# Ledger of designs, part 7: VH-VL binders against q55578

Target 1, 249 residues: q55578
Amino acid sequence: MAERIQKLLSQWGIASRRHAEEMILAGRVSVNGKVANLGDKADPQQDFLSVDGKQIKADNRPRDIYLLVNKPRDVLSTCDDPRGRKTVLDLLPQDLQRGKGLHPVGRLDRNSTGALLLTNDGELTLRLTHPRYHLPKTYDVWLEGNPSDEDLEKWRSGMMLDGKKTLPATLEVISENKDQIHLLVTLTEGRNRQIRRLAEELGLTVLKLHRRTIGPLQLHTRGKVLGSGQFRFLSPAEIRLLKKQVNLR

## First folded at step 20 (VH-VL)

Design k1
Fold by ESMFold2, fold request of step 23:
Structure k1 (fold): chain C 249 residues (1-249), chain A 121 residues (1-121), chain B 107 residues (1-107)
Amino acid sequence: as target 1 above (249 residues)
Amino acid sequence: EVQLVESGGGLVQPGGSLRLSCAASGFTFSSYSVHWVRQAPGKGLEWLGVIWASGTTDYGNEFYSRFTISRDNAKNSLYLQMNSLRAEDTAVYYCARGYPGYRDIHAFDIWGQGTMVTVSS
Amino acid sequence: EIVLTQSPATLSLSPGERATLSCRASQSVSKYIHWYQQKPGQAPRLLIKDASNRATGIPARFSGSGSGTDFTLTISSLEPEDFAVYYCQQRSNFPYTFGGGTKVEIK
């Protein structure tokens, strides 16, 4: 059946709908030898649909895949790096690394570790990364310094970042001594380098940053710990919970 | 009145499982970290783990594989699921509320009366 | 894990006497020590948090001091209800640990 091209690119795991629109506008997509326009439709069973000159074959539509990765330090949260640095896809078996349309949902900084969702479900990716949904994410943050109660209350209540106040955060001190503090920080937004920048604003140094959870997804479950650099498939229950939280289907 | 009340203790065979409950009343349960602490007969106190107000958990090293802490804020209840029980797990089990706020939350200002778990063949 | 060593194990005193209880940490815990009282058949009760801060409702005869590795709980004049076991607890390093206890008993 004929569908809008940006939807097809998302269904085949080529790009999110947002990125697919950019590709169409850049003239990178063609249908039956003609450069496609935004809003055009195609049927992969009957049309020759290509991206950058490579055909999207109807028989090779990837199944929906949902993976949780425990990203190690110095691994990039990207599908591809033109400089050839190690990416989260390099953590996967060869058969998952290419042709399946897998991409990270959101990002973790190169020097951050922890929970990262990989999927080829472009609609879920759009919803989970959109700021309107406020999906909670919990981080372990190790800081050098000894913040005052007033400093931590500013962080909890919201601080100005790029001219806009951050949303309230949940803080819980796991441990502290004179030189260091270990915080559990829960955010309902994902602004650029938010934890690192807020810590810097308070005069604190981030020693280590680890994302513990993404919504219902946990690295630690009964009887199984997802170790650094390891991955697992999401359970059907986890997929349903994620979709429910962003009003999908 | 602010209270915590444990239940679910009893006799269990080695290798068995048991689920303890802790019912909270008189305070806003969802705003607090809540901890499990045990005391073997005639012995001292041992911290087992916590469920944070944020809903995530942490455990003492000996417990992370066998014990699971959960909370149901709608029921004002805390739970401890214990599996693969051993004789050394015989103890009174307490639930304990962390101090208000976010910084002193491992000072336990409210304790339940405890529930006895006996692991015996 | 941080080991807390309490001494003496048992302290035998009469009402009206001063009690001094020691807690020593295996490494520095800064000021992050709490003290609890446990009477026979009862749950522990928080007395002191962060070395020296009395919890609400705790009588002034209880005081705490120390920093680093060495901490004391002092009961300036023992009352009959103070004969109990006392535990220290550290919160500086995860996981949190308790001392072995000091039993204060009537002579």
Scores: ipSAE 0.781, ipTM 0.900, lowest interface PAE 1.0, mean pLDDT 89
Fold by ESMFold2, fold request of step 23:
Structure k1 (fold): chain C 249 residues (1-249), chain A 121 residues (1-121), chain B 107 residues (1-107)
Amino acid sequence: as target 1 above (249 residues)
Amino acid sequence: EVQLVESGGGLVQPGGSLRLSCAASGFTFSSYSVHWVRQAPGKGLEWLGVIWASGTTDYGNEFYSRFTISRDNAKNSLYLQMNSLRAEDTAVYYCARGYPGYRDIHAFDIWGQGTMVTVSS
Amino acid sequence: EIVLTQSPATLSLSPGERATLSCRASQSVSKYIHWYQQKPGQAPRLLIKDASNRATGIPARFSGSGSGTDFTLTISSLEPEDFAVYYCQQRSNFPYTFGGGTKVEIK
């Protein structure tokens, strides 16, 4: 059945719908030998669809794959690095690294560790990264410094970052002593290096930053730990919960 | 008015499992971190773990493999699933509310009455 | 993890006397000590937060002091209802730990 090209690219795990639209506008997609336009439709069973010169064959549609990775430090959260540095895909068995359309959902800084979702479900990626859906993410943040209640209230209620006030954050102090504090920080947005930049604005030094959860996804459940550099498949229940949070069925 | 009530204690054999419940009333349950603390007969208090208001959990080192804390905010209830029980797990089990706010949430201002768990062959 | 050592194990006093209970941490916990009272057959009751801050509804005869490794709970004039076991708890380091308790009994 004929579908919008950006939807097909997401179904084949090439890109999210938003990124697929960028590809179409850049002239990277063709249908039956002609460069495609936004809004064009194709049927992979009837049409010759290609991306960057490579045919999208109906019988080569990757199965849907959903992985949770515990990203270690100094591993990039990208599909490919021009400088050849280690990426999250390098943590996977070779048969998952290529040809399955896997890409990270969102990003995690090189110096940060923790939960990162990898998937080839482009529709889910589009929804999960769209600002309107406010998927909560919880971080362990170890800070050097002695913040006042006023400092933490500023962080909790919102602070200016790049000319725009951050959304309210949930804070929970796990522990603290004279010169260090360990926070749980829950954000409903993913602005560039937000935790690190807000901590700096308050005069605090980030010692360690670890993303503990992404929505319903947890690294540590029922006394089991997904170790640094390890990955696992999502359960069907986890997939359903993610889709429910972004109004997918 | 503000209240926590544990239930589900009883006698269980070593290696068995038991699920404790803690019913909350008189406060906005979903806004609080809630903890489990136990006390063996004639002994002091031992912190077991917490479920944070954010929904994630943390445990004392020896409990993470056998105990699971969960909450059902719609039912105002906290649960402790205990597996692979041992005689040393015999204790009164309390649920305890962390103090309001975000900074003193490990000061326990409301406690349940406790429920007794006995692990014996 | 941080070990809290409470002393004495038992404190025998008469009503009207001052009770002084000690809690010593194995490493600095700054001010992050809480105190609880537990009467026989009852759940603990929060008395003091963060070394010196009385919890809501706690009588003024209860006071706390100290910082670093050494902390004190003082009951300025012992009332009959004050015989109980008292526990300190630290929240400076995860996991949270309790002291072994001090039993205050009326002579």
Scores: ipSAE 0.790, ipTM 0.901, lowest interface PAE 1.0, mean pLDDT 89
Fold by OpenDDE, look of step 22:
Structure k1 (fold): chain C 249 residues (1-249), chain A 121 residues (1-121), chain B 107 residues (1-107)
Amino acid sequence: as target 1 above (249 residues)
Amino acid sequence: EVQLVESGGGLVQPGGSLRLSCAASGFTFSSYSVHWVRQAPGKGLEWLGVIWASGTTDYGNEFYSRFTISRDNAKNSLYLQMNSLRAEDTAVYYCARGYPGYRDIHAFDIWGQGTMVTVSS
Amino acid sequence: EIVLTQSPATLSLSPGERATLSCRASQSVSKYIHWYQQKPGQAPRLLIKDASNRATGIPARFSGSGSGTDFTLTISSLEPEDFAVYYCQQRSNFPYTFGGGTKVEIK
């Protein structure tokens, strides 16, 4: 995937975005032997970038990194927050926070917890976030009170949201008492705060929202618990499964 | 006929591992939650865990670290992988289907015959 | 987890008599209690769903009642085949739990 050259240079630790722009303006950066201009894009997989006539070494390019994070509450699913609030990157060691180009794939709202994918693979990110692939995601949803069967059916069959009907969802009841119901909800689309908004539309209050799975990825596997705020590297098998699901080689 | 059939039980030494299987027939296996329940000799029933129709799993607190539930929908099969087995794990192990309902009330309406697991040195 | 206490542990009765079995929860479970019957050497059989709903094929002599913390399984007139162990189970809170069981034996 082609990206702005200043972004690539920054990701590769060659220069800050600002400095990279200056370098580009100065004619110091070239792509495939041609002097780059501000605004130009390059595909790191296909194009050769040079600075001052020297090809950027492959070792300066960050490896593809794939992390699964258990996002806690009050942590933002963003790379940077202008207000200085804690982000999911802050959960990582310093060496992973900077210079690797890691970013969240999709988002969990501030009050939601659970599985979130971080990667520097832009191509994968683009595909995973594209509506066409409908990667299923499963959530634990705790709702206040006891919704009616009719309301649950509306949720399952699809509801109007922002002028467009939601896709059918899978809803399983895990537990229920006089105060709350615990649902397992599987969505195949990722509309902004979809679960919370749908609940609100039904007059229901979400008490807690926790994402268990992202496609083939499960937060907890084979007796291994990924605690709140913790992260792990994806296994090669997991990466292959993800890529396969979005038709990446 | 709707049925579940457990297999894989036997004698195992403490610290050993065992994998139980449960074969389902007569219904759309992939649409149901399936549970494992055990019963020690002369004792009551104990819920071990569940694999939901969605494919995710939940366990009793005491079993999460040692037991793993999985399913193969193509084979209409449920599995229980048990590791680090202890004497107190000696029991008949049942697979049971969660009762399908609008709210998935998870009453266990179909049970297998059970398979005996004995953990002894 | 929610603890279910069944009483009595053993109930000795004669055929034709009324059996009353109790299940008490450590906290309110609303109506979300199921009852099972287990005969020697057999798997459990579902009797009652959500406190009062008979499962398919269950005779009318079996009935359930209760809400909150106190539940009752009643067999109006015991048949010879009803002598077995009975368990209650809750689904109100995860994880699911069973009671200790009540053995109904012939006097």
Scores: ipSAE 0.825, ipTM 0.921, lowest interface PAE 0.7, mean pLDDT 92

Design k1
Fold by ESMFold2, look of step 21:
Structure k1 (fold): chain C 249 residues (1-249), chain A 121 residues (1-121), chain B 107 residues (1-107)
Amino acid sequence: as target 1 above (249 residues)
Amino acid sequence: EVQLVESGGGLVQPGGSLRLSCAASGFTFSSYSVHWVRQAPGKGLEWLGVIWASGTTDYGNEFYSRFTISRDNAKNSLYLQMNSLRAEDTAVYYCARGYPGYRDIHAFDIWGQGTMVTVSS
Amino acid sequence: EIVLTQSPATLSLSPGERATLSCRASQSVSKYIHWYQQKPGQAPRLLIKDASNRATGIPARFSGSGSGTDFTLTISSLEPEDFAVYYCQQRSNFPYTFGGGTKVEIK
């Protein structure tokens, strides 16, 4: 099927859609021997599409890739950083870092750790990050402080952030002592720094924040541990479960 | 009537595998953490691990490599898959429900009757 | 891993007497100790949560106290059904651990 050229260049891992638009404007992209314009469409099965004189062949489209990464601290959840800081893509083998169109699904703060999905499936990414679908995510939260039952109930039922009440959360106390508590927190929304800001509102200090799961995806199963900075491919069953969660086939 | 019932115990050779089941009834199974605890003959209680209401698991240090806990909320069932069994794994295995709420969930208010696993050559 | 030491190992008493059972933790567990009763051939029964809170349906003769490292289960006046093994359990640190038990037997 004919698609917008900037979308095709992104799907083939040549450039981001924005960068592909820049390439088109610079006259670097041709369709059937003619320089392309923004908004033009092409079908790699029917048309001769080229970038900088090199043909984009239909059979060179990267296959769909789905990876789970255990993001360590001080690694950015981004495709590229103009300032040269380490990103989640730098955790991958060289053959996966570029040319495959991989990008993170959602984000984790720089000083947070844990589960992060990487994929080149743009439609799945849009669905999984869309507020409509309420994909559950579970976090280990280590806190300094001694929250009352009333404080935890406020957190569970919802608290005001930025003028809007947070959605209900699931809390489970894993362990606690005099001035420290380890919570398992499940959220169905991804508001900016929500766990850290709610903890601050309750007078608690976040010592460590680790995302344990994203929907059906877990870092540790059947005695297998996905260590800090490591990655793995998703199984076909995991991919199907994710798509089912957001009404994709 | 709130109830947990274990099954699947029996005699197994060292190095073998066994899967235990725990059937729940009389409560909203999906809302509770559920734990496995064992007791060797004439000995005390030993906590093995938990599957949280969220569906994630945690294990005692000795067990995470050989034992796997899972749940099927549609069948109101908890499972313990045990691999590479050893003589010291001989015990009665209990499933236990965590107390209602979110803070006391490692106080076990409902226990099954237990199922015996014997590992002998 | 926190070790819980229960003493005495066996407590021989008559009905109507007061039983005092000790649980000592290898490091502070604050108040986060639970107590269980186990009769022969049966699963354990939850008695006390977080040092002193009786579980639902537990008779008032059972009480718990203590904090830090030293904890006590008291049965104010033993009844025939109270002759059993009693275990303490901590929830302060992962992984959760049990004590070795105190057997309360009829004299």
Scores: ipSAE 0.788, ipTM 0.906, lowest interface PAE 1.1, mean pLDDT 89
Fold by OpenDDE, look of step 20:
Structure k1 (fold): chain C 249 residues (1-249), chain A 121 residues (1-121), chain B 107 residues (1-107)
Amino acid sequence: as target 1 above (249 residues)
Amino acid sequence: EVQLVESGGGLVQPGGSLRLSCAASGFTFSSYSVHWVRQAPGKGLEWLGVIWASGTTDYGNEFYSRFTISRDNAKNSLYLQMNSLRAEDTAVYYCARGYPGYRDIHAFDIWGQGTMVTVSS
Amino acid sequence: EIVLTQSPATLSLSPGERATLSCRASQSVSKYIHWYQQKPGQAPRLLIKDASNRATGIPARFSGSGSGTDFTLTISSLEPEDFAVYYCQQRSNFPYTFGGGTKVEIK
């Protein structure tokens, strides 16, 4: 099927989507001998794509790569930052940073930490980010003070956010003292900064936010700890489970 | 009747492995956190770890590397995989349910009868 | 981790007497202490939640008090079935920890 050219170029490891767009705008990309325009689509099975006059082949696309990263604080969940800030790709070796088409699946805000999936599998990315296939995600949430049971229940049952009620969430208390409470929150939707916004709505301050899980993926497995800033490859079993949950297998 | 029943205990050699099971009945298992607690002969209680309703786990500091907690909600079962067992791991192992509610979830209101694990050469 | 120290290790009393058991935390745990009773050959039983709340089905003769670092379990009048080991447990900080226990035995 036909896909946006910048997506194809990214998937093929030629350039990031953003850079691909720039290349297109610069007239460097052609489809079937014609200079491509921004917004154009091509079918990799039927069309011939060229960059700088050289034909690029789908057969040369990088193999699918799946990484789990423990995103540290002050690192951005993006492929490229115009301001030159550190991104999650910077956590990878040079050979994985470029040419593979790796990108984050979803995002954690700059101040949040924990599990983030990186992959060059565009189909999986599409499925995982589609509202239809929202995977449950579990977070460690440290809040200042002690929220009331009523507020916790409001959070659990759903609250109005941007004119739409949030889905029910699982809330478990891990620990509590006079200064803060540590919650385990599981969401089945991924609205922008949802946990922080809900906390704010309740008049609560989030001190720390750490994502433990993405669907079947767990940051720490069988006695193995993935430290801050570290990454690992997903196991074949993890990949199968992940794909199964989004009906790819 | 709400109950937990441990099984799988026995004699094992040092360095060996053992998997304990805990069967739950009489309540919605998937909605509760469940914990493992052990007690060496003539000694006190020691918290080993928990698997939350969300399915994530936490462990005591000394147990994370050797012990793994898991659950099968469809079978109403809790498991404790123990590897690299040592003589000091000899104990009665209990599974316990966290008390329902937000802030008392760590009070263990239901306990199994326990299963004895003996690590000896 | 938070260390809970229980005292005395053994308490010898007669039926009808008042029992006072202490649990001291190495640091403040606010009110987040639970108490358990364990009889020989049996699993522990939850008695008190969060320092002072009796669990369901627990007789009124059992009461808890305290905050911060010092906590007390009181049995107003000991019944024959109350002779057992009692443990305190904190949930203020992870990981959870138990005290060493106090054995209440018949004099």
Scores: ipSAE 0.814, ipTM 0.920, lowest interface PAE 0.7, mean pLDDT 93
Fold by ESMFold2, look of step 20:
Structure k1 (fold): chain C 249 residues (1-249), chain A 121 residues (1-121), chain B 107 residues (1-107)
Amino acid sequence: as target 1 above (249 residues)
Amino acid sequence: EVQLVESGGGLVQPGGSLRLSCAASGFTFSSYSVHWVRQAPGKGLEWLGVIWASGTTDYGNEFYSRFTISRDNAKNSLYLQMNSLRAEDTAVYYCARGYPGYRDIHAFDIWGQGTMVTVSS
Amino acid sequence: EIVLTQSPATLSLSPGERATLSCRASQSVSKYIHWYQQKPGQAPRLLIKDASNRATGIPARFSGSGSGTDFTLTISSLEPEDFAVYYCQQRSNFPYTFGGGTKVEIK
């Protein structure tokens, strides 16, 4: 079936959707020998799609890949960075960095660490990031400060952020003393820098922020730890659980 | 009415495995952290680990490689899988509920009666 | 890990007497100490949380105090049912640890 060309180029691992649009506008993409326009569609089963004269064959679509990465600090959670800074793709073996269509599902701030899903399954990505699905994510948050019970209750119940109240969060105190507190925070939404901004509003300083889990995905499972900067493939059971949580077969 | 009941203890040979169960009743099990604590004969209490309400776990330093805590909220049950058992693991094993709320959830307000695990040949 | 040292190991007293039990932490735990009572053959029972807050259903004769590294459990007038082992537990630093216990026995 015919699909928008920038989507096809992304699915075949040629470029991000953004870069694919730039390629189309630059006249680098042809369908059946004619230069394509932005918004045009093609069907690799019926059409001869090419980029810079190189044909895109229907049979060469990359197989679905699902990776869990423990993102280290100061690594970007993007497909690429125009400024050439290190991204999560740079953590992978070279054969996975290009040509497979891998992209992050959601993001972690540059100075945050922890669980990040990489996949080339575009439909799963759309579902997991869609506002209708409330995939829980659990964070370790180390804070400098001594929050009151009232402060923590505000956080748990919801606080105004950009004119819109945050969804209730689950809080669990792991440890605390006079100067510091270590929280587990579970969110069912992914608003921009939410944990950091809410902590700042309460007068607390974020010392470290680490995403421990994404839904059923855990960095630390039976007897094994996925170390900083390491990655692993998802098990078939993990893939099934993710799809089930977003009503995908 | 609020109750925790352990089961599955018994005699096990060194190097063996055993799975303990803890059945909860009288409260909303899924809303609480639940912990395992053990006590060797004639000795004090030793905290083993926790499964948080969020479903993630944390363990004492000596237990993360051999012991696994899990929960089944549909069955109101907590489990402790113990592998590579040693004589020093001989103890009464308790499950314990963390205090209600989110701040002092490591004060254990409800305990089970305990189940005895003996590791010997 | 934080080591909790309880003293004395054994306290021999008569009913009606005042019991004073000590728990000392190897580093500051602020106020984050809990106390438990354990009778023979039974599970522990929460007495005091966060140094001084009596748990629900605990008689007023039990009180706790202290902060930092030094903590005290006081039983103002011992009843026959109070002869048991008492444990302190810290929650300030992970992993949570217990003291070695103080046995309160009949003289």
Scores: ipSAE 0.781, ipTM 0.903, lowest interface PAE 1.1, mean pLDDT 90

